# VHH binders against Abasic site processing protein HMCES (HMCES): the designs that were tried, part 32

Target 1, 269 residues: Abasic site processing protein HMCES (HMCES), of Homo sapiens (Human) (q96fz2)
Amino acid sequence: CGRTSCHLPRDVLTRACAYQDRRGQQRLPEWRDPDKYCPSYNKSPQSNSPVLLSRLHFEKDADSSERIIAPMRWGLVPSWFKESDPSKLQFNTTNCRSDTVMEKRSFKVPLGKGRRCVVLADGFYEWQRCQGTNQRQPYFIYFPQIKTEKSGSIGAADSPENWEKVWDNWRLLTMAGIFDCWEPPEGGDVLYSYTIITVDSCKGLSDIHHRMPAILDGEEAVSKWLDFGEVSTQEALKLIHPTENITFHAVSSVVNNSRNNTPECLAPV
Below, E stands for the ipSAE of ESMFold2; O stands for the ipSAE of OpenDDE; V2 stands for 0.75 times the mean of E and O plus 0.25 times the DockQ between their complexes.

## First folded at step 18 (VHH; framework vhh_ozoralizumab_d1)

Design i28 (from v5 with T28I; at its last look DockQ between E and O 0.74; V2 from the best seeds 0.00; counts 0 for: pae E 6.0 > 2)
Fold by OpenDDE, look of step 18:
Structure i28 (fold): chain B 269 residues (1-269), chain A 121 residues (1-121)
Amino acid sequence: as target 1 above (269 residues)
Amino acid sequence: EVQLVESGGGLVQPGGSLRLSCAASGFIFSRYWMYWVRQAPGKGLEWVSEISTSGGSTKYPDSVKGRFTISRDNAKNTLYLQMNSLRPEDTAVYYCARGWFDSSLGYEDYRGQGTLVTVSS
């Protein structure tokens, strides 16, 4: 996974992240650093994206089932990194393979500290290799959305009004992530960064791409992944597997350029 | 600096009881799962017990289940292991460990220097 969409306004995004804590109380996640949230139809590594994480990471003795929403840098910068510039990392941390998560120090250490997060997105992009050509067809991949009687396929939003309604009730893609905290050697603000855990693709996506993000499907999976206080690393890792509960459509080549940030990126062709 | 200091070990007869303590410092104790692990002479590390951050969840291997009880006091930054009905096969150096422990992979975050428990008639 090297490209996502996360374009919802902050208030809409927050509402979409409503949850129940372990006591059954309805809650909205509290924002940390809301000003760092930059909505975009075309999110690439090194950009900031919103993630959910347990409140216990920030507040001593907090209920670990409570959630915080925070923009973090895509591409995990390990805490032990000694260079002053994160771009000097010599290895790719955009993704973490589930099968080797325990073999890589950059991932297993923060995971062992309970630094699990849920990466939020409208969906992610993947490119299919076309047989016989060097061309790649991009696809937008996301959770199936509840068909409201009036809202046809994402592509059938004939009116701006209908489009807004679709996004107001959009089910966000929830991807399993690991984050870390890095303190710059020269001082400054602590950098929070994340990696997306990847797995082998489900059967439905296998023709598009052989790998997919580990998707946490449903509130229970999301809650367990986030609740590092009461859910062990071993139990959490059981949640990491392919899911068939995904849909996709072909999009234009506009998304190929990471500088393009328009609705055309995720529009059906 | 992260420190874990175990205490409470000693010589005990079969069927006896001991209570181990682990004093933690240098980190936010209440944010970490804690573990007891042990190493018997000539053997590898064995997981003995785990406890969640609040203490609400505990787990034991079959070898000590029903005999050992892990607990924690987050206000005192202390981890405990109550060991009852001790057996000669429980003889080992006992370590408290921070974060998580995977016996299959041999991975641990941090552990103390250990305390020796000897069960002998």
Scores: ipSAE 0.812, ipTM 0.915, lowest interface PAE 0.6, mean pLDDT 92
Fold by ESMFold2, look of step 18:
Structure i28 (fold): chain B 269 residues (1-269), chain A 121 residues (1-121)
Amino acid sequence: as target 1 above (269 residues)
Amino acid sequence: EVQLVESGGGLVQPGGSLRLSCAASGFIFSRYWMYWVRQAPGKGLEWVSEISTSGGSTKYPDSVKGRFTISRDNAKNTLYLQMNSLRPEDTAVYYCARGWFDSSLGYEDYRGQGTLVTVSS
């Protein structure tokens, strides 16, 4: 996983992240750095995307079940990195394989600090290798949506009001991530950055690509992944597995160029 | 600088009890899972207990389950281990630790200097 869509306006995105805290109270996540949110149909590594994390990371006595939403850099920069320029990392941190996460210092160290996050997207893109050609077919991959003839399906809008209803009710893809906090050696703001954990693809996606993001399916999984105050690393890692609760459709090659930021990127072909 | 200072060790007869304390400073104690580990003379480290940030979740190996109780006071930045029904095999240096166990049984983060517990008649 190296490309996502996260295009909703901030207010719509925030409402889509409504949750219940440990006491059963309905809440919205509180934003950190909202001005860094850059919606796009076509997000790539090094861009900022919103993630959820526990309020306990920021506030001394916070309820660890309460959530913050913040844009973070895609491509984890380890806290121990010594160069002044993150582009000088000699290894790719866009993704983290689940089977080696405890063997890699870049991911093991932040996990030991409880730095678990949920990466938000409309869905993600993958390119299918086609036997016998150099061409690759992109697909948009996302949670099944509540579907009617006109609602719950992307590209089904007949009017502006129908388009708004599709996205007003969109179930965001929730991917398991790890984040870290890097202090530039020359000073300045702390850089928050994340990686997406990957697993072997489920049977339904195996013809597209052999890996998929670790998807947290449902509020119980999301809550347990985020709550580092009450859920140990060992228990949290049990949430990391493939899911078959996923759907997809082919899209045009418009998405191939990361500069293209239009609804056509995810439209069915 | 992170500091973990254990106290409360000593000599006790089999069947006796001790309460260990660990005073923490130099970090926000309430944000960390805390652990007790021990090392018997000439042996490797053995984990003894773990406790969640709030104290709501605890875990023990079979060798001490039912006899040892971990607790914490986040207002005082202090970790405790209540040790009951002590046996000679519990003789060890006991360390409090910040972090989590990995496959090496060592902590990637900080461990205190330890306090000696000797159980003998």
Scores: ipSAE 0.159, ipTM 0.618, lowest interface PAE 6.0, mean pLDDT 87
ESMFold2 (binder alone), look of step 18: mean pLDDT 82; pTM 0.837

Design n30 (from v5 with S30N; at its last fold request DockQ between E and O 0.75; V2 from the best seeds 0.00; counts 0 for: pae E 4.7 > 2)
Fold by OpenDDE, fold request of step 20:
Structure n30 (fold): chain B 269 residues (1-269), chain A 121 residues (1-121)
Amino acid sequence: as target 1 above (269 residues)
Amino acid sequence: EVQLVESGGGLVQPGGSLRLSCAASGFTFNRYWMYWVRQAPGKGLEWVSEISTSGGSTKYPDSVKGRFTISRDNAKNTLYLQMNSLRPEDTAVYYCARGWFDSSLGYEDYRGQGTLVTVSS
């Protein structure tokens, strides 16, 4: 996974992240560093994306079932990294393979500290290799959406008003991530960064791409992954597997350029 | 600096009881799962008990289940291990540890110096 969409306005995104804590109380996640949130139809590594994480990571004695939403840098910078520039990392941390998560110090250490997060997106992009050609067809992959009388499909949005209606009740894709906190050697602000855990693709997606993000499907899976205080690493890792509960459609080549940030990126062709 | 300091070990007769303590400092104690592990003479490290951040969840291997009880006081940054019905095979150095452990997977980032428990008639 090297490209996502996360374009919802902050208020809409927040509402879409409504949840119940362990007591059954309905809540909205509190924002950390909301100014770092940059909506985009075309998010690439090294950009900031919003993630959910347990409040206990920020507040002592907090209920670990409570959630915070925070923009973090895509591409995990390990806490032990001693260079002043994260770009000097010699290995790719955009993704973490589920089968080797425990073999890589960069991922094992933060995971062992309970630094689990849920990466939020409208969906993610993958490119299908066309046999016999050098051309790649991009696809937008996301959760199936509930068709309401008021909500049109992405393809049916013929007006700005209809477009807004589609996204007002959009079910966000929830991907399992690991984050870490890096303190620059020269001082400054702590950098929060994340990696997306990947798994072998499900059968439905296998013709498009052989790997997919580990998707946490449903409130229970999301809650368990986030609640590092009461859910052990061992139990959390059981949540990491392929899911068939996804849909996709072909999109235009507009998304190929990471500089393009328009609705055309995820529009069906 | 992260520190874990175990205490409470000693000599006890079979069937006796001991309570171990671990004083934690240098980190936010209530954000971490805590563990007791032990190493018997000539044997490898053995997981003995785990406890969640709030203490609401605990787990034990069959070897100590029903005899040992792990607990924590987050206000005091202290981990405890109540050991009852002690057996000679429980003789080991007991360590307080931060990380996570299971039968096949695990990660330990800090462990104390340990306290010796000797069960002998």
Scores: ipSAE 0.860, ipTM 0.931, lowest interface PAE 0.5, mean pLDDT 93
Fold by ESMFold2, look of step 18:
Structure n30 (fold): chain B 269 residues (1-269), chain A 121 residues (1-121)
Amino acid sequence: as target 1 above (269 residues)
Amino acid sequence: EVQLVESGGGLVQPGGSLRLSCAASGFTFNRYWMYWVRQAPGKGLEWVSEISTSGGSTKYPDSVKGRFTISRDNAKNTLYLQMNSLRPEDTAVYYCARGWFDSSLGYEDYRGQGTLVTVSS
């Protein structure tokens, strides 16, 4: 997983992240660094994307079930990195394989500190290599979306108001991530960065690609992954597995160029 | 500087009790799972207990379950181990540890200098 869509305006994205804390109270996540959020239909590594994490990471004595939303750099920069420029990192941290996460110090150490996050997206893209050709077919992959009686409107399908209502009820893809905090050696702001955990693809996706992000399906899984105060690393890792609760459609090659930020990137073809 | 300072060890008869304490400083104590581990003479490290950041979740190996109780006081930055029904095989140096520890993976971030517990007649 190396390309995502996360295009919703900040206020819509925030409402889509409504959750219940451990007491059952409905809440919205509180933002950190909201000005670093850069919505786009076509996000690539090294860009910022919003993630959820426990409030306990930022506030002493906070309830660990409360959530913060913050943009972080895609491509984890380990806290021990010595160079002044993260692009000099000599290994790829865009993804972290679940089968080796506890063997790689770049991922094991932050995971052991409880630095678990949920990476938010509309969905992600994967390219299917076709036999006998150099061409690759991009797909947009996302949670199945439930049609409601109110989302369907007779004679109003082309209305901007009805189209906006589709995204108002969009179920965001929730991927398991690990983050770390890097202090540049010459000083400056701490860099928060993340990696997306990957697993073997489910049967439904195996014809597209052999790997997929570890998807957290449902509020219980999201809550357990985020709550490093009450859910141990060992228990959290049980949440990391393929899911069949995923759907996809083919998209045009417009998405291939990461500079293209248009709805066409995820539109069915 | 991260510091973990254990205390409360000593000599005790079989069947007796001891309460170990660990004073923590130099880090935000309530953000960490905490652990007790021990090392018997000539042996490797053995985990003894773990406790969640709030104290709401605890875990013990079968060798000590029912006899030992881990607890924490986040207001005092202190970890405790209540040890009851002590046996000669509990003789070890007991360490307070921070971070993540699993007997299968063996990870911990920091461990104190330890306190000696001797159980003998």
Scores: ipSAE 0.244, ipTM 0.666, lowest interface PAE 4.4, mean pLDDT 87
ESMFold2 (binder alone), look of step 18: mean pLDDT 82; pTM 0.839
OpenDDE, look of step 18: ipSAE 0.819; ipTM 0.917
ESMFold2, fold request of step 20: ipSAE 0.240, 0.202, 0.203; ipTM 0.670, 0.650, 0.651
ESMFold2 (binder alone), fold request of step 20: mean pLDDT 81, 83, 84; pTM 0.836, 0.846, 0.851
OpenDDE, fold request of step 20: ipSAE 0.859, 0.860; ipTM 0.932, 0.931

Design s54 (from v5 with G55S; at its last look DockQ between E and O 0.68; V2 from the best seeds 0.00; counts 0 for: pae E 5.0 > 2)
Fold by ESMFold2, look of step 18:
Structure s54 (fold): chain B 269 residues (1-269), chain A 121 residues (1-121)
Amino acid sequence: as target 1 above (269 residues)
Amino acid sequence: EVQLVESGGGLVQPGGSLRLSCAASGFTFSRYWMYWVRQAPGKGLEWVSEISTSSGSTKYPDSVKGRFTISRDNAKNTLYLQMNSLRPEDTAVYYCARGWFDSSLGYEDYRGQGTLVTVSS
């Protein structure tokens, strides 16, 4: 997983992240650094995307079940990195394989510190290799969506009003991530950055690609992954597995160029 | 500067009780899982308890389960170990430790100087 869509305006995105705290009360996550949120239909590594994480990472004595939403850099920069420029990192940290996470210093150290996050997206893109050619067919992959008269479908929206209705109740894809905090040696703000954990593809996606992001399906999984104060690393890792609760459709090659940021990127073809 | 200072050790008869304390400073205590580990004479380190940030989860190995109780007071930045029904095999230096302790994985952790517990007639 190397491309996502996360295009919702901030207020719509925030409402889509409504959750219940440990007392059962409905809440919205509190933003950190909202000005760094850059919505786009076509997010790539090194860009910022919103993630959820526990309030306890930021506030002494906070309830670890309370959630913060913050933009972070895609492509984890380890806290031990010594160069002044994150682009000089010699390792690809866009993804983290679940089967080797405890063998890689870049991932096991922040994971052991409880630095777990939930990466938010409308869905992700994956390219299927086609037999008999080097061309690849992109697909947009996302949670199945509840179909109501007001919600519509992605392919049926033909006006701005109908497009808004498609996304008003969109169920965001929730992927398991690990983050780290890097202090630049020359000074400046701490850099928060994340990696997406990957697993073997489920049967439904195996014809598209052999790997998929570790998807946290439902509020219990999301809550347990985020709550580093009450859920140990060992328990949290049990949440990391493929899921069949996923759907997809083919999209045009417009998405291939990461500079293209239009609804066409995810429109069915 | 991270500091962990254990106290409450001493000499006790078999079947007796002791309560260990660990004063923590130099970090946000309420954000960390805390641990007790021990080292018996001539032996390596042995994990003896863990506690989550808000005390919602505790764990013990079978060797101490039912006899030892870990607790914490986040307002006082203090970790405790109540040790009951002590046995000669519990004789060790007891250390307070911060963070995820797993010596097989090589993760860095912080450990205090320790407090000696001697269980002998």
Scores: ipSAE 0.166, ipTM 0.619, lowest interface PAE 5.0, mean pLDDT 88
Fold by OpenDDE, look of step 18:
Structure s54 (fold): chain B 269 residues (1-269), chain A 121 residues (1-121)
Amino acid sequence: as target 1 above (269 residues)
Amino acid sequence: EVQLVESGGGLVQPGGSLRLSCAASGFTFSRYWMYWVRQAPGKGLEWVSEISTSSGSTKYPDSVKGRFTISRDNAKNTLYLQMNSLRPEDTAVYYCARGWFDSSLGYEDYRGQGTLVTVSS
């Protein structure tokens, strides 16, 4: 996974992240650093995206089932990194393969510390290799959305009003991530960054791409992944597997350029 | 600096009881799963018990289940292991460990210096 969409306004995004804590109380996640949230139809590595994480990471003795929402840098910067510039990392940390998560120090260590997060997105993009050509067809991949009687396919939003309604009730893609905290050697603010865990693709996506993000489908999976206080690493890792509960459609080549940030990126062609 | 200091070990007769303590310092104790592990003479490290951050979850291997009880006091930054019905095969150095322990992979974050428990008639 090298490209996502996360374009919802902050308030809409927050509401979409409503949850129940372990006591059954309905809650909204509290924002940390809301000003760092930059909505975009075309998110690339090194950009900031919103993630959910347990409140216990920030507050001593907090209920670990409570959630915080925070923009973090895509591309995990390990806490032990000693260079002053994160871009000087010599290895790719955009993704973490589930099968080798325990073999790589950069991922194993933060995971062992309970630094699990849920990466939020409208969906993610993947490119299908076309047979016989050097061309790649991009696809937008997301959770199936509840068909409101009037809302055809994302592409059938015939009116701006309908489009807004679709996004107001959009089910966000929830991807399993690992984050770390890095303190710059020269001082400054602590950098929070994340990697997306990837797995082998489900059967439905296998023709498009052989790998997919580990998707946490449903509130229970999300809650368990986030609750590092009461859910062990071993139990959490059981949640990491392919899911068939996804849909996709072909999009234009507009998304190929990471600078393009328009609705056209995720519109069906 | 992260420190884990075990205490409470000693010589006990079969069927006896001991209570181990682990004093933690240098980190936010309440944010970490804690573990007891042990190493018997000539054997590898064995997982003995785990406890979640707020004690909502505890787990034991079959070898000690029903006999050992792990607990914690987050206010005191202390981990405990109550050991009852001790057996000679329980003889080992017992270690307090921080973060997480995977018995299959043999991974741990931090471990103390250990306390010796000897069960002998």
Scores: ipSAE 0.752, ipTM 0.891, lowest interface PAE 0.6, mean pLDDT 92
ESMFold2 (binder alone), look of step 18: mean pLDDT 82; pTM 0.843

Design t56 (from v5 with S57T; at its last look DockQ between E and O 0.84; V2 from the best seeds 0.00; counts 0 for: pae E 5.3 > 2)
Fold by OpenDDE, look of step 18:
Structure t56 (fold): chain B 269 residues (1-269), chain A 121 residues (1-121)
Amino acid sequence: as target 1 above (269 residues)
Amino acid sequence: EVQLVESGGGLVQPGGSLRLSCAASGFTFSRYWMYWVRQAPGKGLEWVSEISTSGGTTKYPDSVKGRFTISRDNAKNTLYLQMNSLRPEDTAVYYCARGWFDSSLGYEDYRGQGTLVTVSS
C-alpha cells in the first residue's frame, strides 16, 4: 500500500470514528494536533494521515479503550534512529509485512510496547499490471458502503448534493498500523510516525495486487487492536489477516501523480 | 534507565509457598504488560505468567495454573507472583519482564536479574 485517500472534513471524520468504550459509552475520539490534519484524495508516504490510538499512550492511568485521533507521518521512524533527518532512513518503513513483523527491530520493538494504531482512510489505491503492456491500471479499494436507496454507486452521485451525502456516511477503511515516537537528536517536537501492516491479498483482490493492507473489519477488531492495555500483542496479531469484505473500482491515471489532489482521483472510470 | 528488581526467592519445601516481588523503575509501569518467566537449570526460559496493564487480565501456562497468581500495584510500581503448592520442578531463577514475552520466538522487551527459587525437601 503506497497511496491512500483521506479527504473528509475533520468534523465528518471525527463523527465517522464514533465508538463505544469498554463500558458501553458512546464516545468521539479526542484530537491531538488537529492542525496537522491535511485532507487529501491522494495521500503518499511521508505525508500525515489520521490514526486512532489508545488514550493510554498519552495519559497515565487512562482507560485504554478510549481513543485518540492524531495525524501521524506515514513511514515509521524508529525511536532509535540517530540521524537528524528521517528521510535518511535507508530502509522502507511504509509497510510492515505481517509475516516478518517479529523479525524487524523497527516494527517488533514498538509493537512490543503496545504502539498499535488504526490508520484511517477513505480507501487505498493499488495498481494492476496489464498483461503485455507496461501500463498499470489504478484501482480504488474500500469497504462496501451501505446502499442508501437513493445513493447509487459512488459513481452515480449525479449531483454534488448526493456526493456530499455519500461522504457524510462513508464507512472509513480501518487498517492495522504500528507507530513509533522519535525524538530528534537536535531537539524539537517528538515525531509520531506509522507503518501499515500488509498481508497477502484476498481472492477478490488477487488479480489486482498480491498484497493488501491488514484491514480491521468491525468495531471489535478495531477495539482489540487499539486496546494494548488489555489485549496482548499475541492476541492482537491474530487479527491480522486478509479480508474479502472489500470492493473496488478502476480510477483514472490522475492518481498516478501524487501532487494531484482532486475528487477525480477516486472517481470511477 | 529501566530497572526491574526481583525479590522474595529462597529455599522452600515441597508444598510450600513463596511470594515474589518485582520493583519497577525508569518507565511508566502502568502502560506495560508484565510477565514472570523462569529458567530452570539446564533449561530455556519458560513463560510463567502475564498480566495486563490494569491487572484485569491474567494468564498462566498449564504448568502453574491454579498454583501461581500474578498481580500488580501500579501505584507502587510493583509486580507480584504468589506461588503456592510449590514443586521441585518449580526450581528456577524467576525473572520479571516488561512489555511482552514470546517464548516461541525467544523475544522479550526487558528482564530483571532474577531471584532464585529452590524447592527441595
Scores: ipSAE 0.833, ipTM 0.921, lowest interface PAE 0.5, mean pLDDT 92
Fold by ESMFold2, look of step 18:
Structure t56 (fold): chain B 269 residues (1-269), chain A 121 residues (1-121)
Amino acid sequence: as target 1 above (269 residues)
Amino acid sequence: EVQLVESGGGLVQPGGSLRLSCAASGFTFSRYWMYWVRQAPGKGLEWVSEISTSGGTTKYPDSVKGRFTISRDNAKNTLYLQMNSLRPEDTAVYYCARGWFDSSLGYEDYRGQGTLVTVSS
């Protein structure tokens, strides 16, 4: 929703994004603007996070099944925005509700241009409201991880060596996003920015929060969402639904302060 | 600027064939789904066909399926509609359209000036 972890070094992140193109060839995504990647256990809106998108967005006649990975600003800035400072945008574009995406100019226009992306994270944070107080319990929410042997789980990582093992084979969370391209009126580079599509929470998460990101579970879903050249908007939107293939654990309030960027942010309490 | 210029319309007998062309300029043609739509006299727009960016996926309504074939040549920035077994009810102005079109949502990005097809005997 509004906070993620995406902390892996660039080379580890890139290898975690290995995929097959439409010909079945194993590939790594090609980076654009790699120097703008800012890894952190505690990403918030307006920060940059890596997303996947089709090569066809950048290269005439490219194979639309090939993937680019690029950091983009979290919080979509519409191409029609006319002020010089994106923080002046009068409405929140951190998330886009799936049930109104075709009613909002900020989202339907880039979606109609095929500007679909997959937002990458280790997982996301959500705060469970406690009855009768302003206090909230944060949770770290992520894909179930394969081979949960003691040395391969977050809770079992008691040393730096075991911690590295947890992340070497981490399955990244893959969320459906929409992006847009904005040209600053005073000049400078085009700003690429994204929103995360949200849906009603699944039964497993309903006690934590009533909304969740639209998660693309598996390579077929990721490929179809990205491939705007061969998958129409109408077909792509069928991929947008809740999933039960998700797990979570409670974390300490260290994550509440977005300036805290340590492993403690996602460590089980 | 974006331009879509249709050609190839004319008068044809029922059962005849006609091939429409659409020359595209001012945008990267190979990045866009392309569409044909038509408007019969005194009626609203009707979707006729769609084609994916590479040409690998095509769709037609039942009213023209099996008779009409959409194709594209990305090297020449040209969209085509082959119309066979023409019927008087196919009489319409035919438009080349860029972008996304869905009969439920009615969205299109750009549309050309159109070319008239008249099927009469």
Scores: ipSAE 0.152, ipTM 0.617, lowest interface PAE 5.3, mean pLDDT 88
ESMFold2 (binder alone), look of step 18: mean pLDDT 83; pTM 0.847

